VHH binders against q9y6x5. Designs and how they scored, part 47

Target 1, 379 residues: q9y6x5
Amino acid sequence: LPPKLLLVSFDGFRADYLKNYEFPHLQNFIKEGVLVEHVKNVFITKTFPNHYSIVTGLYEESHGIVANSMYDAVTKKHFSDSNDKDPFWWNEAVPIWVTNQLQENRSSAAAMWPGTDVPIHDTISSYFMNYNSSVSFEERLNNITMWLNNSNPPVTFATLYWEEPDASGHKYGPEDKENMSRVLKKIDDLIGDLVQRLKMLGLWENLNVIITSDHGMTQCSQDRLINLDSCIDHSYYTLIDLSPVAAILPKINRTEVYNKLKNCSPHMNVYLKEDIPNRFYYQHNDRIQPIILVADEGWTIVLNESSQKLGDHGYDNSLPSMHPFLAAHGPAFHKGYKHSTINIVDIYPMMCHILGLKPHPNNGTFGHTKCLLVDQWCI

## First folded at step 20 (VHH)

Design wl5
Fold by OpenDDE, fold request of step 25:
Parts: sequence; structure tokens; C-alpha cells
Structure wl5 (fold): chain B 379 residues (1-379), chain A 127 residues (1-127)
Amino acid sequence: as target 1 above (379 residues)
Amino acid sequence: QVQLVESGGGLVQPGGSLRLSCVASGFTFSASDFTAIGWFRQAPGKEREGLSDIYGSSESYTSYSDSVKGRFTISRDNAKNTVYLQMNSLKPEDTAVYYCAAGEYVRGSDHWTYDYWGQGTQVTVSS
């Protein structure tokens, strides 16, 4: 029988939550499997880009989902959370569920993972839910497990997405222990529900399960604001994305716009596109705007309106606060093994290996995950 | 159709209390973990500001702005599909039109968005 893999994402689950809060169900999951304590995600550290990096193994400049809000100057198209279903945005890469269906006589299933309700390269997930935040975790879980258990061709790859603790992280900030304890307790309970459901259906022993996230969360404050309106008139540029990485499309000479912004705040770096640091791998895509602004950790870029968010993400991907974790359980994984760090793009070649798929060219390094796998040498 | 109706506003003395109600219809706010009911206010010549919100399906989560923290309490009655704002220790600066709004969290938006608004109820705090 072909191996099966369920990839689960709890959006905005910062890695150090595992150290600062209690997760009895997740700890049990880890005890019987593996843990990567820190996953270095891709820049920018946002939801759509990082979720697509997980399933493609590519940096954002390569897979083309470079932000939650994008603009293509040639087609004049816009991408956003409310406008994400145009294959135009996704077709610069091949996600693993497409590979899974095309390389083998297999099916894929998805519960609201970014891009899964879109035909990519004229292929859509065999089973999927249209995105709707109102749908409960239970319903998402029920659909995924039903498809894993009763499908022909069999579902061998499935994804499950949940919006917490990101939603609450934005509202409370990651340092609000009182409120976040409750939120994270709920997340742990959901993990318990997941495990219980899999056991009840007889899937637990044979299913590989990865629980991860796309990014962390940093504490914000009303005392740490960068007001762009103080530096440049809004008539001189179009704002494509705002905070903490602003994407600027100049309406006047780019150099003039740059000069107005370069010293706007000591807590913000301003880059011309060609000067974006190489370590970000965030340069070689037309969807990246001519100027980007990168706020320091915990600082918020604002216009006339003040932000009410106490937590945010999207910052430098080298910051620990931006890093998620990865836990895994199943036949492919060791038991009781902990690893310090991997790159988020490393997940893709690992998943391909588990599923017996030939990976597309990617930026991941399979060697980084070998110690997690029972069939590999760990040297 | 989604509808929100506020009630409970009025004139009170400084230090007094009011309890606002927001009755929601056309949807069940407790059915989703990512639907929020929020209270906002707008004073004459000022921008609208968020005061408090409540969300969650089984367990409720609440938040408060600094301006009302410790004085206002948001609660809900799921059976009545109603959200309340208990306002204590009212001050003259609390004078405003108070609005109830319904919103949701959407993947990739990174913020709670309120799309449906009530007509508002006037709260006046004056000696």
C-alpha cells in the first residue's frame, strides 16, 4: 500500500509556545514521534507565501506567492485574501498535491490549505473544501479523514489548515499569557481530537502526520509605530502591501520615492528591489515591487489609521519570533527524536520522499531531515 | 440578511452605568470560531474607535481597548444571539454613538474585519 501523509497547519504557531505553554496532547504526539524545535521560514513571513513554500520547497521569489497582497504590473491583477483563486498567481510552481496526482494513480485531499481550491497547472486537488473560515475544525477534520479512509483512487496526501493561533495572536499579542493560554489550550485540544479521530478510524498507525505552522508572532505596541504619511505623500506611490513589510509602487521617479522613505524611521529598512539582501531570496520575481520597507521586529507600519493589532508577523525570517515548529508521527518517523532546526523549504523534499514522489526542482535540502526518518542514515 | 440592532443607550450621570444590547439576526455568531461581535463608538468630530469584541464558538474570547478596560464588560447570550456591553464608571468622554458590528477573521488577512454594522445607539454622559 502506498504511504499516506497528512499535513496539518496551525497558522501562526510560534515555536517557543511549546516552551512557554502546556500542550499535553501535542507533547504526547511528539513523544511518539519527532520534533523540530525551530523551522526557519521564508521571507516574508506571511501566510500565503510560507504555506506555498512548504508544499513546493521553493523560496517566495521562485514560487511567485511573494505576499498576502500582490500586484502584477503587466496584467494589472491583484492578489489578496479575498482574491486568491486565480491560477495566474499559483502557476509559477507545482505544489506537492498536483505532483502526487500526476505521478501516480493517487488522489489528494485538502481542507482549506492555501491554493488547494485553485486549479494549478489545470489540476485541482481530487477532494477539497472551498475556503470558509466559518467551517469548524471538526468538519474539516471529518472531511479529511473521510477522504483518507474512503477514496478511490486512494488519498495519499492530505492537508488540513486552521486559522489559530494566528487570529488570536493578532488580537492579544503572543505575550498575553492569560488569553493565549486559553487559545493554545484549545489548539492542543484540537490536536487531541485529531489524534483520537485517527485512532478511531484505524488510521493512526499507518498514517504519517506532520503538524507545523507557517510563521510565529511578535508582540506589537502602539508605542512602536512607523507612520509613512510623515515621510511621503500618498500621491507619490501605490501601496501594495503595508506591514511589517510594505510593498511600494512609485507613481513618480523611484529614486525620489526611495529618498523620501530611506530615513523615514530608524526602525525600518528601505530597499530598492535590486538591493534586497540576498539572504531573503526575495528579489527575482516581477511581483516584488520596486521598493520594499521592512520594519524592525515589533514595529508596525501605518498610514493615517492606527493599528489595533497587538501581534503581527511578516518580519525578518531570521528572527526566532517568526519561526514555527514541526512535529511528526507515523511509520516514516522516529520516536522520541528532537531536532533543533530546519528550513521550511526542507519539508517538501522530505514529504516527497515519504510519498515516493520525484520532487520538482526545489530549494530544500533533504539531508536536513534525514535524522527524522527511520529509513535514512543520520550522520 | 444580516442585521444588528443596538439598544440600551441613554443619558446618565458621570459614574453611572448602562448596559447596551446588540441583537444579531441572519446568522449565528457562536457557530464559528472566527466570527466576532464588536462594540465601537464614534463621538462627534472624532474617529470611530473599537472598544471591545467577543468571539469563539464553544469558548468565548474577549478583548478590550485601553480606554474601556476595567470599566466595560462584553458578554453574550448564545440562545438569544445577543451581545451585551456593560458600561460602568461612565465618564463624559464616553459620550458617543455606540455601534455593534459583526466581523470575521479570514486567512491571510491578518486582521479582524467588521462588515456589518448596526444603526447605533446614543450614549450621553453628562452632569
Scores: ipSAE 0.935, ipTM 0.968, lowest interface PAE 0.4, mean pLDDT 96
Fold by ESMFold2, last read:
Structure wl5 (fold): chain B 379 residues (1-379), chain A 127 residues (1-127)
Amino acid sequence: as target 1 above (379 residues)
Amino acid sequence: QVQLVESGGGLVQPGGSLRLSCVASGFTFSASDFTAIGWFRQAPGKEREGLSDIYGSSESYTSYSDSVKGRFTISRDNAKNTVYLQMNSLKPEDTAVYYCAAGEYVRGSDHWTYDYWGQGTQVTVSS
């Protein structure tokens, strides 16, 4: 039987939710499989970049999806959550579902994972759903399981994406225990439904399942705003992205723009592109703007207005609040094993190994995930 | 076509109560986990202010701004496709046009976006 893998993301699932809330279904999944307690994601800690890093094994500067909002000065193209379909943005890397379905007798399926409804290198996922947030988790799961059971060539790699707990995390913030506990209980029920559906359809014993996320969430407040309009006239720059990492395209000399911004707030770091810390791996792509502003944890950059967010992400990837988790179950994985940390880029070479695929050049380290796998020595 | 129709506004004495209704048509707000109905207000010379919203499919999730928490209660009747705002202990500062709006959350937006608005209903709190 060819190896099969289902990759599931619950967007914005902060790693320490596992310790601070009850997840009977997810904990049973972990008990019968493996857990990585903290996944160190890539900077910036945003949705599109980190989902693409999972499936390419690349830093954002290397795969070209460097933010949820981007501008390319040469082509004058814009990327956003509502304008994400142009293959131009995605073509700097090859995601695993493309590599997978180009193998003989294999196909790939997708329910809403970023990029899976785009023809990347003229190749779109063999089975996919166009993104629509109104499609229920149940319908996404039904489509994925139908494709896993009924496709020729067989679907060997599938992805499934869900917008929670990110949506509610932005609305309430992670410190709202009452509201977040109700949100997280529903997510645990969905995980229970997922496992039950896989068992009912005869998929559970031979399917590898990874449940992970792209980033966490930190608490924001009206007491922690950085008003950019109080520091610089909007006429001096074009704003490509705002918070918590602002992307600034100067309209005048960039040193003058930098000087106007550098003392704007003690709670914001201002970087010329060449001065961005090396540990971010966030410099060597034309889509990264000449100046970026990086807010401190829990601070929001605004344009002379209040913020409606009580939770946000996108901050420094060394922050534990930005880290998701990874859990996995299936024939490739040990049972009852817990691992402290991996890098999010390590997931890609591990998935390639499970599927028997040759990975493209990437930033992941297969050795970091060996202890999760039954066919590897953990020493 | 998506439509939102507010009703229940009027003149009320300080300390009084009003119940606003928002009837949605052209969509079923409880059919999606990521559709919200929110209440907003705009007083003369002020920016529009978000007050409360409600979202979810089978279970309702609610939020409140600090300015109305404890005095206002949002609720919904899914069978009537209607959202309510119960406003108690009204103050002259609550005088505004009140709007119902429908919002959506999408992957990568990092915020809820309210694109569909009612015409508004006037609430006046005055002796």
Scores: ipSAE 0.842, ipTM 0.930, lowest interface PAE 0.7, mean pLDDT 94
Fold by ESMFold2, fold request of step 21:
Structure wl5 (fold): chain B 379 residues (1-379), chain A 127 residues (1-127)
Amino acid sequence: as target 1 above (379 residues)
Amino acid sequence: QVQLVESGGGLVQPGGSLRLSCVASGFTFSASDFTAIGWFRQAPGKEREGLSDIYGSSESYTSYSDSVKGRFTISRDNAKNTVYLQMNSLKPEDTAVYYCAAGEYVRGSDHWTYDYWGQGTQVTVSS
């Protein structure tokens, strides 16, 4: 019957970590499957937006999760990493697990992927875990493999999410080779455990597995701060999100707020919403605030407080430091093939193809991923 | 429910050493990969300064501020639910109240947040 797919994300896994650190288990996975060396993600290069783009094939302006911190002026609702359960935020798109489990004789499973513990369009993943960072990778994997192996109707699509290397990347920065090598070795061991568990349970030969991430990480420094309080009185605006893309809701005339900010730092671009570069596809949603501030790579926007932020992401999606990778293995994929780049929105139509699902309207291009797939002509 | 109790402070000569202890109760800090215990200090008239932290479940990951790197060492004993700060080569500038704190990381937060604090222990470095 229908092929099965497991989608795995290791948060904040910068694409060039593969070249700069040792990953014996991941490299074995790649050797017998496919690699996309750079995945061009969506702007802003943050966790919630990019995870939703993977599963909807949509730009952030089109799926409505436009940042990790959002405000809706009409409903006065707030969204944050600790306040993300209101379906209101997620209902502007239909993620692949909803489409999948509405098919005859199919269900979906999830371990911690953003949005999977929310009833989107009154539909929650058939099997899921409520988000809790204290739940170990082993327990997440055990639940996912149990559901893949023992469910009726069968689980045909599953997601698995882990917070590293993002958590440690923020603490150390990507240039801290000593500390990041220990962090990344542990992640490689977890990938080895994942593959070994799938083999022991008899799932490995007929399960398609994608290992990817949402964004990369760039090095920050106390020497690269942009102090907003030195440029504008906080009483003139409401701050919805701070760094590296600040979301500014003016309390006074917005042209006046813009003029106070435009020369604040040569390391920050200030955009009125209508002037946000078209290449960002980040304009046509009410949740995008009237003014955004975009820091240059490695710069941190602060409110007159020094704080250590040694690694960060959220910057311009053209930056290679913001790009994750994608690796895949399974009956749908070639073996030993490397591809240079795809767009993160291209993953969704590829997954729909693998699962035999009709994709919803989206921004992905199936043709960009054809070379990864055994059943497609590459060209 | 969650409690952190510091001990081991006191008076020491310049160049001397002290070992601070932080005993945690109401939770097991090594049960989660994303729970950290950190040491902070606050000198009179100064803002609180982060010094070091330790996190991880089976393996320990550590960080140090530049002001103490090479002189201070953080460690833990998981069986005793206790974190230590070994302070060597102490200077008069290290005089402060030292606090331990518990923090966490969650998806999408982009930073570690410390919400639980001990009462502090005084360290005084003087001749």
Scores: ipSAE 0.847, ipTM 0.932, lowest interface PAE 0.7, mean pLDDT 94

Design wl5
Fold by OpenDDE, look of step 20:
Structure wl5 (fold): chain B 379 residues (1-379), chain A 127 residues (1-127)
Amino acid sequence: as target 1 above (379 residues)
Amino acid sequence: QVQLVESGGGLVQPGGSLRLSCVASGFTFSASDFTAIGWFRQAPGKEREGLSDIYGSSESYTSYSDSVKGRFTISRDNAKNTVYLQMNSLKPEDTAVYYCAAGEYVRGSDHWTYDYWGQGTQVTVSS
């Protein structure tokens, strides 16, 4: 039988949650598999960009999903959570489910993973759900496992996405132990449900499962606000993306806009596009705006209106608070092995290896994940 | 069609209590983990502010603004598709039009958005 892989994402699951909270089901999953304690994600540390990096192995500048909100100056198109289905935004890369599905006797399935309900390179997953946050985890899980079990051609790659603990992280902040404990308990229960269902269907021993996330969450506060209106008139620019990395499209001379913003706050770095630090790999794409503002950890960029979020993400990808984890189980993975750190783009070549797919050019390093795999030599 | 209808407002003395109700129709809020019902208020000459919300399917998750924490309690009756706001220890500064709103969390939005609003109910706290 061809190898099968299920990729699961719990949005906004910060890596250190594993140390600070109890996860009986996830720990059992890890005990019988592998754990990467920290995954260094891509800049900016947002949902759409990082999920696409996982499945393409590319930095944001390369796969073209550079934010949750984007603007293309040539076509005048906008990208957002409510407008994400135009293949124009996704076609700068080839996600793994497309690669997989183009193989003979293979198909892909998806439940709510970013980009999976969009025809990319004229290919859409054989089985998918249109994004709808109202669909329960159970229904998503049922569809995914049904497709994994009964499809012809067989589903060999599947994705499953869930919006927690990101949704609650924004609402409560990651430091709210009481509320986040309840939320994370629920997530662990969902992992239990996933494992149980796979066992019931006889998939558990033969299915490779990766549980990961796109980013973490940092604590925000009303005491840590950067008000742009105090530095520049709103009429002088268009805000394409706001916080914690603001994308600025000047309506007047770029230099003038830059000069008005460069000293706006000691807790915010202002970059011209060409001056964005190389370590971000966030420069070489036309969808990156002429000026970006990067708030320090825990600081929120606002206009006149106050933010109600107590947690946020999108900050510097070197910050531990932004890092998710990766756990995996299945015939491809060792049992009881823990690894300290990988890059999020490293997941793609690993998945391609597991599935026997030739990877597209990517920024991942297969060598970083070798120790996770039973068929590889590990020093 | 989604509709929210508030009730329970009125005149109350300082220190008094009121219980607001919000009946939702056109959807079942408890069917989704990412549908929230929230209470807002707007006083004359002031901006609308969020007070409390509740979400979750099997388990209820609640939040409160600092201005009402400890005094207000949000709850729901799933069978009646109704959300309540118990308001205790009311103060004159609590005088406002109170609104319930329904919203959803959407992947990549990074915030809860309220798209449906009730007509509002007047709460007046005065001696």
Scores: ipSAE 0.906, ipTM 0.953, lowest interface PAE 0.5, mean pLDDT 96
Fold by OpenDDE, fold request of step 21:
Structure wl5 (fold): chain B 379 residues (1-379), chain A 127 residues (1-127)
Amino acid sequence: as target 1 above (379 residues)
Amino acid sequence: QVQLVESGGGLVQPGGSLRLSCVASGFTFSASDFTAIGWFRQAPGKEREGLSDIYGSSESYTSYSDSVKGRFTISRDNAKNTVYLQMNSLKPEDTAVYYCAAGEYVRGSDHWTYDYWGQGTQVTVSS
């Protein structure tokens, strides 16, 4: 039988939550599987880009989902959370569920993973849910497990997405121990439900399961604001994305806009597109705007409108607060093994290996995950 | 259709208390972990201000702005599909039209958005 893999994402699950909060169910999951304590995600550290990097193995500049909000100057199209279903945005890469779907006697399933309700390269998963935040975890889990257990052709790759602890992280900030402890307990309970369901269906021993996240969360404050209106008139630019990485489309000379912004705040770096640091791998795409502003950790870029967010993400991907974790269980993985760090793009070649798929060209390094796998030699 | 109706506003003296109610219809706010009911207010000549919200299905989560923290308490009755704002230790600066709103969290939005609003109820704090 072909191997099966379930990829689960809890949005905004910062890696160090595992050290600072109690996760009985997740710890049991880890005990019987593997843990990567820190996953270095891609820049910018946002939901759509990083989820797509997980399933493509590509940097954002390569797969073309460069932010949660994008603008294409040629087609005049916009991408956002409310407008994410145009294949135009996704077709610069081939996600693993498409690769899997195109194999004989295999199919893919998805419960609200970014991009899964869009036909990419004219291919969509045989089983998927349209995104709707109102749908419970239970219903998502029920659908995914049903498809994994009873589909023809068999579902061999499935994704499951949940919006917490990101939603609450934005509301409370990661430093709110009282509220976040309750939120994270609920997440652990959901993991318990997942494991229980898999055991009940007889999938636990044969299904490979990866639990991960796209990014972490940083504490924000009303005392750490960068007001762009104090530096530049709004008539001189179009704002494509705001915080913590602002995407600026100049309406006047780019250099003039740059000069007005370059000293706006000591807690914000301003880059012309060609000067974006190479380590970000965030330059070679037309969807990246001519100027980007990158706020320091914990600082929020605002206009005259007040922000009520106490937590945010999207910052430098080298910051530990931006890093998620990865845990995995199943026949492909060792038991009781912990690893310190991998890159988020490394997940893709690993998943391809597990599923026996030929990977598309990608930025991941399979060697980084060999120690997690039972069929590989760990050096 | 979605409808929110506020009640409970009125005139009170400084230091007094009021309890506002927001009755929701056309949806069940407790059915989703990512649906929120929030209280807002708008004073004359000022921008609308968020005060408090409540969300969650089986368990509720609440938040408060600094301006009302310790004085206001948000709660809900799922059976009545009603959200309450208990306002204690009221001050003249609390004078405003108070609104309840319904919103949701959406993947990739990175913020809670309120799309449905009540008509508002006047709260006046004066000696």
Scores: ipSAE 0.935, ipTM 0.968, lowest interface PAE 0.4, mean pLDDT 96
Fold by OpenDDE, last read:
Structure wl5 (fold): chain B 379 residues (1-379), chain A 127 residues (1-127)
Amino acid sequence: as target 1 above (379 residues)
Amino acid sequence: QVQLVESGGGLVQPGGSLRLSCVASGFTFSASDFTAIGWFRQAPGKEREGLSDIYGSSESYTSYSDSVKGRFTISRDNAKNTVYLQMNSLKPEDTAVYYCAAGEYVRGSDHWTYDYWGQGTQVTVSS
């Protein structure tokens, strides 16, 4: 049987949720498979960028999805959650579903994964759902599993995306034990539904399944705000992205804008594009604006309007609160193995290996995931 | 066409109670885990303030602002596509026009956005 892989993302599932909450279904999944306790994601730690990094193995500067909100100064185009379907934004990389789709006797399927409802390099998944948050997990799961089970050519790679616990994390903050317990319980139940559905269809034993996330969540507070309006007049710049990493497009001299912002808050670092720390791998793309502001963990950059969010993400990717996890099960994976840490870009070469695909040039290291795989020597 | 209609406002004495209703039409809020109905208020000379919201499909999740915690309770009747705000221990400071709004969470937005609003209902707390 040709290898099959289902990649599932629960948005904003912070890694330490596994230690602080109960997940009977997920724990069973892990018990019969593998767990990577922490996944170091890419900077900035946002949804679109990190999901695209998972499926490309690239840093954000390389795959071109550098934020949830972007602006291209040459074309004057904007990217956002409400405007994400222009191939212009996605074509700087080749995601794995396209690679898979272009192979002989293979097809790809997708349910709501970022970029999957866009023709990238003139290729779109054979089966996909247009993004609609109103569509239930059940419907998404039903479509994905139907395609995995009945398609010709066979679906060998599929993605499934769900917006929780990110949505609730923003609302409650990750430290709200009472509310987040309920939210995460629901997530675990959905994982139970996933496993049950796969078993019912006879897919469980032959399907490789990865359950992961794009980022974590940190606690925010109204007491930790950085008001840009206190530092610079709004007429002097265009805000492309706001918090916790603000993207600033100056309307006046860049140096003047920088000087007005550089000491705005002790809880915010201000970088000219060329001075962005190398460790972020967030410099070499025209879509990165001339100035970026990076708030410290738990601090929120605001204008005159106050944020109602009690949780947020997008911060330094070295922060544990920003890290998701990875669990996997299937023929390709060991059983009962736990690994401490990988980089999120490492997932791509691993998936390519599992599917027998030649990976495009990427920033991942296959060696980091060898211990997860039954056919590899673990050093 | 999405429509929200508030009712239940009125004049009440301090310490009194009111129950507001928000009837939604044109959509079913309980059909999606990422549709929220929220209550807001705007007092004279003040900005609009978020008070409470409820979302979720089979299971509901609620949130409250600090200003109303312990006094207000949001609930819903899925069959009637109606959301309620039970307001107890009302204070003069609670005097405002109360609005219900419908919103959704969208991937990559990182916030709940309320796009549809009711006409509002006046709540006056006075001796």
Scores: ipSAE 0.934, ipTM 0.967, lowest interface PAE 0.4, mean pLDDT 96

